# VHH binders against Shikimate dehydrogenase (NADP(+)) (aroE), part 17

Target 1, 275 residues: Shikimate dehydrogenase (NADP(+)) (aroE), of Thermodesulfovibrio yellowstonii (b5yj55)
Amino acid sequence: MITGKTKIIGIFGDPIEHTLSPLIHNEAFSYLGLDYCYVAFNVKKDKLKEAVEAIRALNIRGVNITVPHKETVIQYIDELSDEVKNIGAVNTILNNEGILKGFNTDVNGFILSLKDEGISMKNKNFLILGAGGAAKAIVYGILKEGGKVYIYNRTPSNALAIKEKFKKFGFIEIVEMDKSVTEKIDVIVNATSLGLKKDDPMPLNPELIKPEHVYCDIVYPETPLMREAERIGCKVVGGIGMLLWQAAFAFKIWTEVEAPIEIMKKTLNKLLTKD
Short names: E, the ipSAE of ESMFold2; O, the ipSAE of OpenDDE; V2, 0.75 times the mean of E and O plus 0.25 times the DockQ between their complexes.

## First folded at step 11 (VHH; framework vhh_7uia_1)

Design w3 (from u2 with G53P; at its last look DockQ between E and O 0.78; V2 from the best seeds 0.00; counts 0 for: pae E 6.3 > 2)
Fold by ESMFold2, look of step 11:
Structure w3 (fold): chain B 275 residues (1-275), chain A 121 residues (1-121)
Amino acid sequence: as target 1 above (275 residues)
Amino acid sequence: QLQLVETGGGLVKPGGSLRLSCVVSGFTFSNYEMAWVRQAPGKELEWVSSIYPSGGSTRYEDSVKGRFTISTDNAKNTLYLQMSSLKPEDTAVYYCARGKYYYGSGRFDYWGQGTQVTVSS
């Protein structure tokens, strides 16, 4: 039951109606008997400043931040964690007595999604498709784990910006998209939103994917390229694991209680099988 | 329903200029590589130029660099090819095409009907 004592957690994005986060977190709160409520707020770019100030004014405990606000929100936050300073993107805000602190749980979310599938990252060659906020978190996580990054983006300046930003943390090369690009690659990662919409193009020509590759996609529950990779015989890691683990880390930040990971996983599975 | 409709072809003298247009509908224009591909009489298809409409890079076949300019108007879902310093060797049917993959090139899944460009005295 929601009362005058209930603490509020939110998520800011545009569009936001497709998010699964409220269901995952609210089941977790209920399971642990925590008097919290998680709600979604559709926040347009032009209203982001007002929405962030409302966190303080309304005594909201914290929020997740998603597309398109992860980078621009930083200018409105009082304190930034070290990982945010390094990657330049926020997905989690904590309101600590009016002081807003920004975090990024996508880094550890990606790392654990692979480890839970038994995928070692150290000294493995990763091909990263995309150059946005998700790509930055993923690149940073791979380099921290001792992996090697090969990045492609059709806009060369975006790929160069990532290389320059992260080269101090490990091996990064910019690659060209030719027929041989994947021959030295162990893990292929779609770090774009391609595959969310019915008519999105596949990020990559499936002829470049071989059975010995691992194919990772940040999109869930599935994409046409995930299905192709499965048909080819690859190990496939969709976006559900990353969603789960980033949520668990954010939960701990807000509540100071360990997230009930099996309850959150059960909730996700139910939502994905309702169709 | 997906449509790509080329216009702007015609007869032009050597050294002249021409602008081709391709109006697209039925898909999110900005998510795709868009291209011009041509076929001269009795010859195979030849890729001419590509662009990503969301401000991405442009690419040109060597023989047209500096003479042709590919561009888009995203509000009108329209692809353009501005051709200048035209040569008789540029005579061909010019097709507008959509790239099949976002991070791949050389494959196209939808094509227009083509527009004839003839460069002659």
Scores: ipSAE 0.016, ipTM 0.507, lowest interface PAE 6.3, mean pLDDT 89
Fold by OpenDDE, look of step 11:
Structure w3 (fold): chain B 275 residues (1-275), chain A 121 residues (1-121)
Amino acid sequence: as target 1 above (275 residues)
Amino acid sequence: QLQLVETGGGLVKPGGSLRLSCVVSGFTFSNYEMAWVRQAPGKELEWVSSIYPSGGSTRYEDSVKGRFTISTDNAKNTLYLQMSSLKPEDTAVYYCARGKYYYGSGRFDYWGQGTQVTVSS
């Protein structure tokens, strides 16, 4: 029950109606008996500054940040975590007595999503498809864990920018797409948004995927390419894992309590199987 | 219903210019590779140029680099190919094509009816 003592946690995005975060977090709060309420706010680009100011004004405990605000919101945050400084994107804000702290839980979310599936990153070769915000977090995470990164050079400037940004953390190279591109690869990561829409093309020709590869997707619950990878016999890690763990880390940041992972998993599975 | 319709072809002298257009309907090409491919008489289908409308990145066949420019008007769902310094070897039917895979290498799943380009003195 919501009372005058209930602490508010939010998510800022545009559009925001489809987000599962309120359902996941509110179920977790309920399960643990924590007096929090998670709500979604549709925040337009031109209202982002005011929205951030409202965090302080309304004494909102914390806020998740999603597209398109993950990069632009940085300028309004008082303190940034190391991962945010390196990646340049915030997905979690903590309001500590008016001081806003920015975090990015996508990095650890991705790491744990693989770890949870028994996949070690150390000394593995990763092919990263995409050069957007998600790709940056993933690349940073892989390098932090001692993996090697190969980025496809579809857009040379974007791939180069990522390489230049993260080369200090480990091995990262730009590769050309050809029949041999996956020969040295252990793990293929789709870091694009392809698969969100029904009519999206597959990011990669499935013929380039081998049974010995691990295929990772950040889109949930599944993508056409994910299904193909499964058919081929690959170990597959869908976007659900990353979604779960990024939420778990955000949960802990706000509440200082370990997230109920099993409850969150159950909730997510229920939500994603209804449709 | 998915449709690609090419226009702008014709007869031109060597060294001349043409601008091809392809109007797309039935889908949004923002998340697709859009391409021009051509087929000369007695030859196989040849990839000419590609663009990713979402980011604007472009690629060209070596033989057309510096002479052809691919572009899009996303608001109009239209693909363009500006051709300059045309050569007789550029004579072909030019097709607008949709990439089957986003990071594909020359695989396409839909084509228009094509437009004839003839370069002759």
Scores: ipSAE 0.429, ipTM 0.715, lowest interface PAE 0.9, mean pLDDT 93
ESMFold2 (binder alone), look of step 11: mean pLDDT 83; pTM 0.857

Design w4 (from w1 with G104D; at its last look DockQ between E and O 0.03; V2 from the best seeds 0.00; counts 0 for: pae E 17.6 > 2, off the site)
Fold by ESMFold2, look of step 11:
Structure w4 (fold): chain B 275 residues (1-275), chain A 121 residues (1-121)
Amino acid sequence: as target 1 above (275 residues)
Amino acid sequence: QLQLVETGGGLVKPGGSLRLSCVVSGFTFSNYEMAWVRQAPGKELEWVSSIYPSGGSTRYEDSVKGRFTISTDNAKNTLYLQMSSLKPEDTAVYYCARGKYWYDSGRFDYWGQGTQVTVSS
């Protein structure tokens, strides 16, 4: 039951109506008996400042931040975690008695999605497809774990910006898309939105994928390339794992208790198989 | 409702050819991965070939590559498998199946009843 004592968590984005986060978190709150409620707010760019000030004014416990606000929201946050300072993007805000603290759980979400599948990163060669916001978190996480990054993006200036920003954390090089691009690669990561729309091109020619590769994709529930990688015999890590683990880390930030990961998994499975 | 109906199976001599058809109803198959899967007597299911919605990309199991061709006719809601240079080891029940996009252990969520292909002298 919602009461005057219930703590409010939100998510800011545009568009926001298709987010799975309210169901995931509200089921988790209910399971643990935590008196919290998670609500989605569609926040347009020109209303972001007002929405962030409302966090203070309404005593909202915290919010997730998604597209298109992850970078621009930073100017309205009082304190930033070290990884936010390094990445330049926020997906989680905690309201600590009026002081807004910014975090990025996508980094640890990606790292945990791989570790939970038994995939080590140290000294492994990663091919990263894309140079957007998700790519930044993924690249940072790989480098921090001792992996090596080879990045490709159709717009080279975006890949160069990532290389220059993150080269101080480890090995990162820009590659061209040719037939040899995967020859020394251990893990292939689609960090683009390609595969979300039905007419999207493949982000990588499937002929370049071998059974020895691990294939990771941020898109969920699945993409044609994920299915092809599975057929080839690759270990496949889909985007639902990253979604799940970033939610689990944000949950811990707001509530200070460990997320009930098995309940969150069950909730996601019900939502994604109901069609 | 949702139906996948295979036809075109039969008895053929080694080296011969067959064309399997799968007529679908109840969904637009051009929006899904469509596949052929087979089961030989006493064996487990074996994926044969898939065709994907994006760009019409195709994939084949190694033992059939170069001998089998998967294709579609979107106007007739029909999936095909052209089989050539058939071998006795190709003897199986062939199923038409629809791909599942969601991440889990399952790969296909709708199956036809199957059509028997027998390659023997």
Scores: ipSAE 0.000, ipTM 0.117, lowest interface PAE 17.6, mean pLDDT 86
Fold by OpenDDE, look of step 11:
Structure w4 (fold): chain B 275 residues (1-275), chain A 121 residues (1-121)
Amino acid sequence: as target 1 above (275 residues)
Amino acid sequence: QLQLVETGGGLVKPGGSLRLSCVVSGFTFSNYEMAWVRQAPGKELEWVSSIYPSGGSTRYEDSVKGRFTISTDNAKNTLYLQMSSLKPEDTAVYYCARGKYWYDSGRFDYWGQGTQVTVSS
């Protein structure tokens, strides 16, 4: 039950109505008997500053940040984690007695999503499809873990920008899509938004996927390309893992308690199966 | 309570066939690499084959390629190894194992009790 002692955690986004975060976190709070309430706020771009100020004014414990505010919100944060400094995006805000701290749990979320599936990143070759915000976090994570990155994007300039930004952290090269591009690849990561909409093109020709590849997607629960990868016989890591673990890390940041991963998994699976 | 239980071993003549089974309990079978490993007398543990039940991808040691087939029944949480054209050098205790990491050495964290396979004329 919500009382005057209940601490509030929120999420800022636009649109926000589809977010699963309130369901995941509130279930976790309930399971652990923590007196928190997670709520969603639809925050327009022109109201982001006021929304951040409201975190302090209302003594909100923490806030998740989602699209389109992950980058723009940085200017309103007092302290930034190393991940945020390197990636340039915040997905988690902690309010510590009026001091706002910014984190990005997508990085570790992705890393752990692979580890959870038994996938080591060290010394492996990754093909990254896409050069957007998600790609930045993923690339940074892979490089941090000692993996090698081959990045492909329809717009080469975007890929170049990522390379320039992250080359100091490890091996990263831009590749063109051809028949040979996947020969040396261990893991394929779809870091694009393709697959969210009906009739989206596949970001990679399935013919280039081999059974020995691991295929990763950040979209959940599945994409057409993910299904093809499964058909081909690949080890597949769907976007559910990243979603789960980014939430788990945020949960710990706010509550200082380990997230109940199994409960969150169960909740998430139930939610996604109903759709 | 995690458990791996192998069955199906036995004595067979060269050129014969055996089918090993491994029933898994206590964890989500499909989320892990499942593998067969074997240990012959006086030899080190040898990886034989792996499968990822979630995707169906398979790998084999070179010496068993074309002769052995690894498969799963996800509904039964069971791992199989169909062995054909067996050779004396295939004689070993065969273990069902759960893989810890993809493509990593020393990658198995749980093992069954093993089942003896003996190939002899």
Scores: ipSAE 0.000, ipTM 0.199, lowest interface PAE 15.3, mean pLDDT 91
ESMFold2 (binder alone), look of step 11: mean pLDDT 83; pTM 0.851

Design w5 (from w3 with Y103H; at its last look DockQ between E and O 0.55; V2 from the best seeds 0.00; counts 0 for: pae E 9.5 > 2)
Fold by OpenDDE, look of step 11:
Structure w5 (fold): chain B 275 residues (1-275), chain A 121 residues (1-121)
Amino acid sequence: as target 1 above (275 residues)
Amino acid sequence: QLQLVETGGGLVKPGGSLRLSCVVSGFTFSNYEMAWVRQAPGKELEWVSSIYPSGGSTRYEDSVKGRFTISTDNAKNTLYLQMSSLKPEDTAVYYCARGKYYHGSGRFDYWGQGTQVTVSS
């Protein structure tokens, strides 16, 4: 029950109607008996500053940031975590008595999503498809864990930008897509948004995927390429894991309580099976 | 219904220029490789050029580098191929094609009807 004592947590995005975050977090709050309420706000680009100011004005406890605001919001935040400083993107804001702190839980979300599946990153070769915001977090996470990154993007300049930004953290090279590109790869990661739309092309020709590869996707619940990878016999890690763990870390930041992972998993599975 | 319609082909003398257009309907360019492919009489299908309209990155077959320019008008859903310094060996039916995969492996899933380009003295 919502009362005058209920603390508010939000998410800023545009569009925002499809987000599962309110359902996931509110179920978690309910399960633990925490007096929080998670709500979604559709925030246009030209209203982002005012929205951030409203966090302070309304004493909102915290806010998730999603597309398209993850980078632009940085200029309005008082303190940034190390991962945010390195990646240049915020997905979680904590309001601590008017001081806004920015975090990025996508990094640890991705790391833990692989670990949860028994996949170690250390000394493994990763092929990263894409060079957008998600790719930055993923690349940073892989390098932090001691993995090697081979990055491909249809826009070479974007791939180069990522390489230049993260080369100080470990091995990262730009690759050309050919028949041999996956020969040295242990893990393939789709870091693009392809798969969100039904008419999207597959990020990679399935013929380049081998049974010994691990395939990772950030799109949930399933993509055509994910299905192909499964058919081929790959270990597959879907986007649900990253979604779950990034939420769990954000939950902990706001409430200082460990997220109920099993409850969140159950909730996510229920939501995604209904769709 | 997905459709690709090529125009702009014709007869031109060696050293001449042509501009091909391909109007696309039924989908958007944003996540696709768009390409020009040609087939000369008695020869196999040959990839000519590709572009990613979202980023503007382009690729060319070696034989057309410096002579052909691929571009798009996203607002018009139109793909272009500006051909200059045309040679008799450029004679072919030119097809507009949509890439099947993100990485542009040279495989395509949709094609236009093609437009004839003939380079002859």
Scores: ipSAE 0.277, ipTM 0.654, lowest interface PAE 1.5, mean pLDDT 93
Fold by ESMFold2, look of step 11:
Structure w5 (fold): chain B 275 residues (1-275), chain A 121 residues (1-121)
Amino acid sequence: as target 1 above (275 residues)
Amino acid sequence: QLQLVETGGGLVKPGGSLRLSCVVSGFTFSNYEMAWVRQAPGKELEWVSSIYPSGGSTRYEDSVKGRFTISTDNAKNTLYLQMSSLKPEDTAVYYCARGKYYHGSGRFDYWGQGTQVTVSS
């Protein structure tokens, strides 16, 4: 039941109507008896400043930040975690008594999504497709864990910017897309939104994928390329794990209580199998 | 259903200009390579220009570089080819095409019906 004492958590994005986060977090709050409510806000980019100021004005406990605001929101935040300083993107804001603190739980969310599937990252070669905010979190996480990054983006200047920003944390090189590019690769990661819509192109020609590859995709529940990787015989890691773990870390930041991981997993699985 | 419709072809004198348009329906083309491909009478298909997603990167066949400009209006789902300093060898049917893969392999899965460009005195 919502009352005047209920603490509010939000998510800012555009579009936002397809997010699963409110259901996952609200079920977790209810399970633990926490008097919180998670609400989605569709925030246009020309209204981002006002929306962030409203966090303080309305005493909102915190928010998630998603596309397209993860980078531009930084200018309105008072304090930044080390992850945010290093990657330049925020997905979580805590309102600590009027001081807005920015975090990025996508980094640890990605790391744990792979570790949960038994994938060790140290000294493994990762091919990263894309150069946006998700790619930055993923690259940082891989390098932090001792993995090696080979990054591709169709717009080379964006890939170069990532290389220059992250080369101090480990091995990162830019690659061209040719037939041999995956021969040295252990893990292929789609860090783009390609596959969300049925009319999206595949992010990679499936002829370049071999059974010994691990194929990871940030998109969920499935994409045409995930299905092709399964047919080829790859281990496939979809975006569900990253969604779960980034949510769990954000939950802990806002509530200071350990997230009920198994309840959140159960909720997410039910949402993705509903007809 | 996916559809690509070219317009803007016609007869023009050498040195003249034309702007071709391709109106796209049935998909959000900002995630795709979009291209112009031409076929002169009795010749094979020849790639002319592509525009790529993310950042609006463009590529041109050597003989048109500096004379042709590819662009898009994503709000109108329209691809353009601004052609200037036209030469008789630019005479061809010009097709609008959609790239099959994100990385721009030169493979196309959907094509328009074409629009005729004729450069003649």
Scores: ipSAE 0.011, ipTM 0.374, lowest interface PAE 9.5, mean pLDDT 88
ESMFold2 (binder alone), look of step 11: mean pLDDT 83; pTM 0.855

Design w6 (at its last look DockQ between E and O 0.02; V2 from the best seeds 0.00; counts 0 for: pae E 18.8 > 2, grease 24.3 > 24.2, off the site)
Fold by OpenDDE, look of step 11:
Structure w6 (fold): chain B 275 residues (1-275), chain A 120 residues (1-120)
Amino acid sequence: as target 1 above (275 residues)
Amino acid sequence: QLQLVETGGGLVKPGGSLRLSCVVSGFTFSNYEMAWVRQAPGKELEWVSSIYPSGGSTRYEDSVKGRFTISTDNAKNTLYLQMSSLKPEDTAVYYCARGKYWYGSRFDYWGQGTQVTVSS
């Protein structure tokens, strides 16, 4: 039951109606008996500043940030975590008595999503498909964990930008897609948005995927390429893991309580099976 | 609660057959490497076979190729190992294991094991 003592947590995005975050977090709050309420706010680009100010004004405990605001919101945050400083994107804001702290739980979310599936990053070779915002977090995470990154993007300049930004953290090279590109690869990561639309092309030719590869996707629940990887016999890590763990970390930041992972998993699975 | 429960072990004569089963609970194994490993008395743990249930790809240790067949029933969340032409050297405790790709370890969860004894 919502009362005058209930603390509010939100998410800022545009569009926002499709977000699963309220359902996941509110179920977790309920399970643990925590007096929080998670709500979604549709925030237009030109209203982002005001929305951030409203966090303080309304004494909102915390806010998730999603597209398109993850980068632009940084200028309105008082303190930034190391991962945010390196990646340049915030997905979680904590309001600590008026001081706004920015975090990015996508990094650890990705790391833990692999760990949860029994996959370590250390000394493994990763093929990263894409060079967008998600790719930055993923690349940073992999490098930080001691993995090697081979990045491919249809627009080479974007891949170069990522390389230049993150080369100080470890091995990262730009690759051209050919028949040999996956020969040295242990893990393939689709960090593109391809697969969200029915007519999207696959970001990688499935013929280049081998059964010994681990395939990771950030899109949930499934993509055509993910299905192909499964068919081929790859170990597959879908985007659900990252979604779950990024939420779990945000949950802990706000509540200082460990997220009920099993409950969140169950909730998420239930939601995604209905779609 | 994650559980792996092996069954089907027993005593067989050389040349005989056994079918091991492993029922998994607490997780969906479709996206994991599921494996059979064995440990003979006084020997180290030995990998026997692996399967990716989602794709059906299989791998075998050289010593069991052509004799053992790993398979799954995804609907039952069950892993199988059909063993044929059994040899005394196949005598071991057989474990069902979930694949792990962490540095330093190949598997992260194991069952209690089932004894397979091949003896005349």
Scores: ipSAE 0.000, ipTM 0.200, lowest interface PAE 15.5, mean pLDDT 91
Fold by ESMFold2, look of step 11:
Structure w6 (fold): chain B 275 residues (1-275), chain A 120 residues (1-120)
Amino acid sequence: as target 1 above (275 residues)
Amino acid sequence: QLQLVETGGGLVKPGGSLRLSCVVSGFTFSNYEMAWVRQAPGKELEWVSSIYPSGGSTRYEDSVKGRFTISTDNAKNTLYLQMSSLKPEDTAVYYCARGKYWYGSRFDYWGQGTQVTVSS
């Protein structure tokens, strides 16, 4: 039941109609008996300033930020977390009594998705495929945890930009896609959207994957390369964990209560396997 | 046009076997999750089994594991469900469905269904 006391959480994006976030968070609020409601707002690029100021004006407790606003929204936020300062992107805003604070829960979401699967990062060699926004969060998270990054992107200038931005946090080198690229690699990470669409090219030749590798993909529920890695005998980590944990961290930021992980996981599984 | 057409339903005694077929046209079905979903009288839709693209991984609802087998014949553009050790509880309309992976409904195209009745 929504009342005048119900706290509002939103999500800003364009387009926004397909987001799973309202179902995930509203089920979690209901499970815990928290008087919150999560709603989606389709916000055009030229209306972002007004939408952010409305967070203060309407006393909205907080919002998620998604495409295309994650970077441009920063200019309207009062305080930024260290992750946001280092990555340059926000996915979560908290309205703390009129002070807007920006966070990026994708970093810790990735870290926890691996730790939850028993994968340690310290001194491990990671091959990162891609150089977009997800790659930035993943690279930062790996370096912060003491892992080593080897990055490949089809457009080398984008990989160079990531290397230059993040080299102060640890070991990061650019690699070329050749037959030997995976020989020293412990964990292979697809940080691209490849595998989402029909006939997407594989981000890596499957012949380069060995059973001793861990294969991680941000795409969910499955991709062709994930299935090939399973066939080869790898430990495989799909994108559901990162999605789950980024939502759980945002939930705690807004509510100050630990997210009901098992309920959120159950909700995600139902949404991703429904007929 | 894109079509999914189920056949092979019918009346069968408990313990019997039946094979359902779904002939697909209008798309390359091996690029998609293909599934069987059933609806018993007065019940909600229940996912039964899926076969996934790229490697042909299969999954089954717990109550049918070991009794049902999903498979494909790519030359005939046909999805199958081999059903064995049938029980009265398996009585339902069985639908063939095509999956999509990202947002919205998990399945975007459905057949008209075929009736399976398990009774003495």
Scores: ipSAE 0.000, ipTM 0.117, lowest interface PAE 18.8, mean pLDDT 87
ESMFold2 (binder alone), look of step 11: mean pLDDT 85; pTM 0.871

